# Ledger of designs, part 25: VH-VL binders against Serine/arginine-rich splicing factor 11 (SRSF11)

Target 1, 81 residues: Serine/arginine-rich splicing factor 11 (SRSF11), of Homo sapiens (Human) (q05519r33to113)
Amino acid sequence: EVIQVTNVSPSASSEQMRTLFGFLGKIDELRLFPPDDSPLPVSSRVCFVKFHDPDSAVVAQHLTNTVFVDRALIVVPYAEG
Short names: E, the ipSAE of ESMFold2; O, the ipSAE of OpenDDE; V2, 0.75 times the mean of E and O plus 0.25 times the DockQ between their complexes.

## First folded at step 22 (VH-VL; framework fv_canakinumab)

Design aa3 (from z2 with light chain R53Q K93R; at its last look DockQ between E and O 0.91; V2 from the best seeds 0.00; counts 0 for: pae E 3.1 > 2)
Fold by OpenDDE, look of step 22:
Structure aa3 (fold): chain C 81 residues (1-81), chain A 118 residues (1-118), chain B 107 residues (1-107)
Amino acid sequence: as target 1 above (81 residues)
Amino acid sequence: QVQLVESGGGVVQPGRSLRLSCAASGFTFSRYAMHWVRQAPGKGLEWVAIISFRGNNEWYADSVKGRFTISRDNSKNTLYLQMNGLRAEDTAVYYCAKDQYMAGFDYWGQGTLVTVSS
Amino acid sequence: EIVLTQSPDFQSVTPKEKVTITCRASQSIGSWLHWYQQKPDQSPKLLIKYASQSFSGVPSRFSGSGSGTDFTLTINSLEAEDAAAYYCHQYYRYPWTFGPGTKVDIK
């Protein structure tokens, strides 16, 4: 139910990420790194999204290579270890 | 070529219901969120509602929340707007619009007019 | 909600003149601002996305700039076919809102 999204634009906040992946399904949890309040300059961010419906995580992987803001997203399943 | 064609508009009395449809073609319908946006005569644009790719998430403007329902049938490439409890202030041209992953609404239909009048 | 305002409400411009339309957000929205053109008796069309990126097929005379709270749409040399209403739109935060629009008429 969890996906990892890399190559996330620094112009996208956790709220925008929640909106984007909300297009795929209901979200139980979303974490963005570095966080929105990070004082450090960021060139790219990583997002973890836990969907309520596992099927949404599968569909979300089809967003790989989709341009979001200014770059192509990479969406893969994430196994918590 | 992307095409969006609205239908179902007309004249109705206050309190009545109306269902709008939007037939989509020229793109993979199920891979995009869809919007309804309305425009009262001689006025500006007002966002109404959005629906997720598979129709499992919806958001509404406060002005229509509880009265309007956005839905979709991906097997028919069709977007719907069920409008209940219509009010005079709901009078507008209703557009369906395609979302491009938050990069704006890149395509719009020609709109369908809804007139609510006693 | 985030409120967008536009200036001016209306302007009548001679062809080949420069047109400037401003949009202001009630709070910072970064670059999450899009511009639409709506010609008389037509549906809106996307012009500019993310404040400054031109949409496909948009003539080079159209440009957008700004970030945060203040944004500008510029028509470098107005053509007769540019007579239309122009709307800014924020996609930063729900509910997503439009500016009131600016009507550009041709003299």
Scores: ipSAE 0.884, ipTM 0.957, lowest interface PAE 0.5, mean pLDDT 96
Fold by ESMFold2, look of step 22:
Structure aa3 (fold): chain C 81 residues (1-81), chain A 118 residues (1-118), chain B 107 residues (1-107)
Amino acid sequence: as target 1 above (81 residues)
Amino acid sequence: QVQLVESGGGVVQPGRSLRLSCAASGFTFSRYAMHWVRQAPGKGLEWVAIISFRGNNEWYADSVKGRFTISRDNSKNTLYLQMNGLRAEDTAVYYCAKDQYMAGFDYWGQGTLVTVSS
Amino acid sequence: EIVLTQSPDFQSVTPKEKVTITCRASQSIGSWLHWYQQKPDQSPKLLIKYASQSFSGVPSRFSGSGSGTDFTLTINSLEAEDAAAYYCHQYYRYPWTFGPGTKVDIK
């Protein structure tokens, strides 16, 4: 399944997010908004992660309230269809 | 009190194998990625390997790929390093280290010495 | 691979004086740099995370600064117990590498 990660530091890149969530298992798709190279000044980012193994998405909620860089992550399930 | 205790080091001949263990306590072991880091006598630190907290994803330094295998048993709170085809350049103190979600290695064991010599 | 260099490789310092250690990365790593202290015959200990954030229980005389490629660890008013090797560590890109270390001794 897919997770939505919010309250992501604007200093975190898609590469760092892929590394962090890759500690849980193999990732099929990861998308960071705004992207690494966006010129927009933002106060936070949102990341969507699709794991190869759906159990990794369930376990990823352990990262909720974990401080990553400078703020606590919020990790929730995200699924459509 | 977080504790990491390595064991299984010793003196071995080149080409032989050795298995290191790291016993963990004082934290929820299964919630953290774990690393092995080594330090040759009188030298600096070298990252060796990482394993994901579920044990289903591992990465290795190029110097050890194909020879070393990191593994974990979350039911025993134990991290392992299987070291095959040992070479003189593998001589080092081997530390296990706890990953704090990419915020660095917040706890380290005392290390176990591996000496590879004829 | 991202290479870290440190300077100086060794310094002998009078107690209560300021110590400055630099770490330079071969490419920008943002703030993804951590500092460790290793006292003689001990395992490393985390001091500073993310370039400038003090780890829990670290004395206030230790501070870190920098971003991008140039980073500094500062010890204001060196104490005898601070004699150690200090290592920077980048967590920006695989493979994660350490600097070669800076040894600080008491004069």
Scores: ipSAE 0.378, ipTM 0.867, lowest interface PAE 3.1, mean pLDDT 90
ESMFold2 (binder alone), look of step 22: mean pLDDT 94; pTM 0.953

Design aa4 (from z2 with light chain Y50F R53K K93R; at its last look DockQ between E and O 0.89; V2 from the best seeds 0.80)
Fold by OpenDDE, look of step 22:
Structure aa4 (fold): chain C 81 residues (1-81), chain A 118 residues (1-118), chain B 107 residues (1-107)
Amino acid sequence: as target 1 above (81 residues)
Amino acid sequence: QVQLVESGGGVVQPGRSLRLSCAASGFTFSRYAMHWVRQAPGKGLEWVAIISFRGNNEWYADSVKGRFTISRDNSKNTLYLQMNGLRAEDTAVYYCAKDQYMAGFDYWGQGTLVTVSS
Amino acid sequence: EIVLTQSPDFQSVTPKEKVTITCRASQSIGSWLHWYQQKPDQSPKLLIKFASKSFSGVPSRFSGSGSGTDFTLTINSLEAEDAAAYYCHQYYRYPWTFGPGTKVDIK
């Protein structure tokens, strides 16, 4: 039920990411790296999203190549290990 | 070509209910969030509600929360707005609008007029 | 909620003149600001997304700029068909709100 989202625009905050993937289903946890309060400039960010419903994680992978803000997202399943 | 066609508008008395529909075509309906936006006569635009891709999440403006319900049937490519406890201030043209992954509402219907009057 | 204001409320402009519409947010919204055009008796249409990116099919005379709290929609050379109301819209934070609109008439 966890996905990894790469190629996230630095213009997108954790709140926007939560909104976007909230369009797919209930979110139990979301982490964005680097965090919103990071003082360092970044060119791209990575987001981890844990969905309440595993089916939402499967659907979320269909967002791969979808343009969000200014770049195409890459959404893959993530094994926490 | 993307098309959104609203229906169900009309004249109703305060306290009554009305159900609007929006028929969508020209895109994969189930891959986009959908909105309702309204516009009172001679006034500006007011966001009303949004529904997620699969219809499992909804958000509402405070002005309609508890009275309106947004829903969708992806098998019918149709968006709905159930309006209960209608008030005079709900009088407006109601538009359905397609969300483009938060990059604005890229397509709008022609709207359907709802008039609440005693 | 984030409140958007616009200026001016109304302006009547001669064709070929430059039109400038401003939108101000009550707090910083980065570039999460979109512009819509609504011609008389028509539905709104998306013009500009993310403050400065033109939507598909929008004439080059339309442009957007700004970030943070202050934004501008510019029509470089007004055409008669540009008579319309223009609304800014923030998609930064729920609830998502619109500006009050600016009406542009043709002299």
Scores: ipSAE 0.817, ipTM 0.946, lowest interface PAE 0.6, mean pLDDT 96
Fold by ESMFold2, look of step 22:
Structure aa4 (fold): chain C 81 residues (1-81), chain A 118 residues (1-118), chain B 107 residues (1-107)
Amino acid sequence: as target 1 above (81 residues)
Amino acid sequence: QVQLVESGGGVVQPGRSLRLSCAASGFTFSRYAMHWVRQAPGKGLEWVAIISFRGNNEWYADSVKGRFTISRDNSKNTLYLQMNGLRAEDTAVYYCAKDQYMAGFDYWGQGTLVTVSS
Amino acid sequence: EIVLTQSPDFQSVTPKEKVTITCRASQSIGSWLHWYQQKPDQSPKLLIKFASKSFSGVPSRFSGSGSGTDFTLTINSLEAEDAAAYYCHQYYRYPWTFGPGTKVDIK
């Protein structure tokens, strides 16, 4: 239902993550860590995405090893239950 | 070799409709978001619309929202733009473009001209 | 909507001279800016991505710089085939807008 996206470029805000994962379908919820308004300098980000259509979450995992900005994403299911 | 080929342009009267097609080859079409971008004669580029990988999410420029519909058929490797209620300001060359995961539009078609004239 | 402006509108430049094109965004867009080249009667071609990263096959005389609101495309030694229109494009926030273009001709 929910995917975890790691190895996310620090240059991507929640706006860009919402756009990229919107290529898979409509997004119900998205959380980026650290948040957009965090002053923390980081080397990477983690994003959690819940799609309206669960089939979008399955297709989203094909983005694993896709270069986004400057590094390959890791997209895996977020364990529920 | 990635190839995008637009078709369906022509001369139409205001208020009429046209449907554009873009035939894609040389890449896995269903793994990429696709755009329409237009260019009025002698003018700059204007983004028109984008569609998600499976066609289940779409965004439009305000100038075309409610009149244009972007769609795709992944079994035919084809992108579409249905243009209703055409106006003179819609006169342009229409390009389809491949989205490289937000790293720009890396491949463009040759364009198809739409002329809206009384 | 994020408005991009470009300067100059038009340049006529002697071969082998340096060309500088500026793009300015109405609000900060980080490095989410791409450059395209459009030769007469051709489709646009991606030139520079993320403000400064050369796209595959682009000659080394093309470079980009900047972040935030001010961006520059440089052709450090103009060749005849570089006569074209150049457009900046922001991919920071919907709707994804283009600059109005800068036309570069050979003097």
Scores: ipSAE 0.723, ipTM 0.919, lowest interface PAE 1.2, mean pLDDT 93
ESMFold2 (binder alone), look of step 22: mean pLDDT 94; pTM 0.957

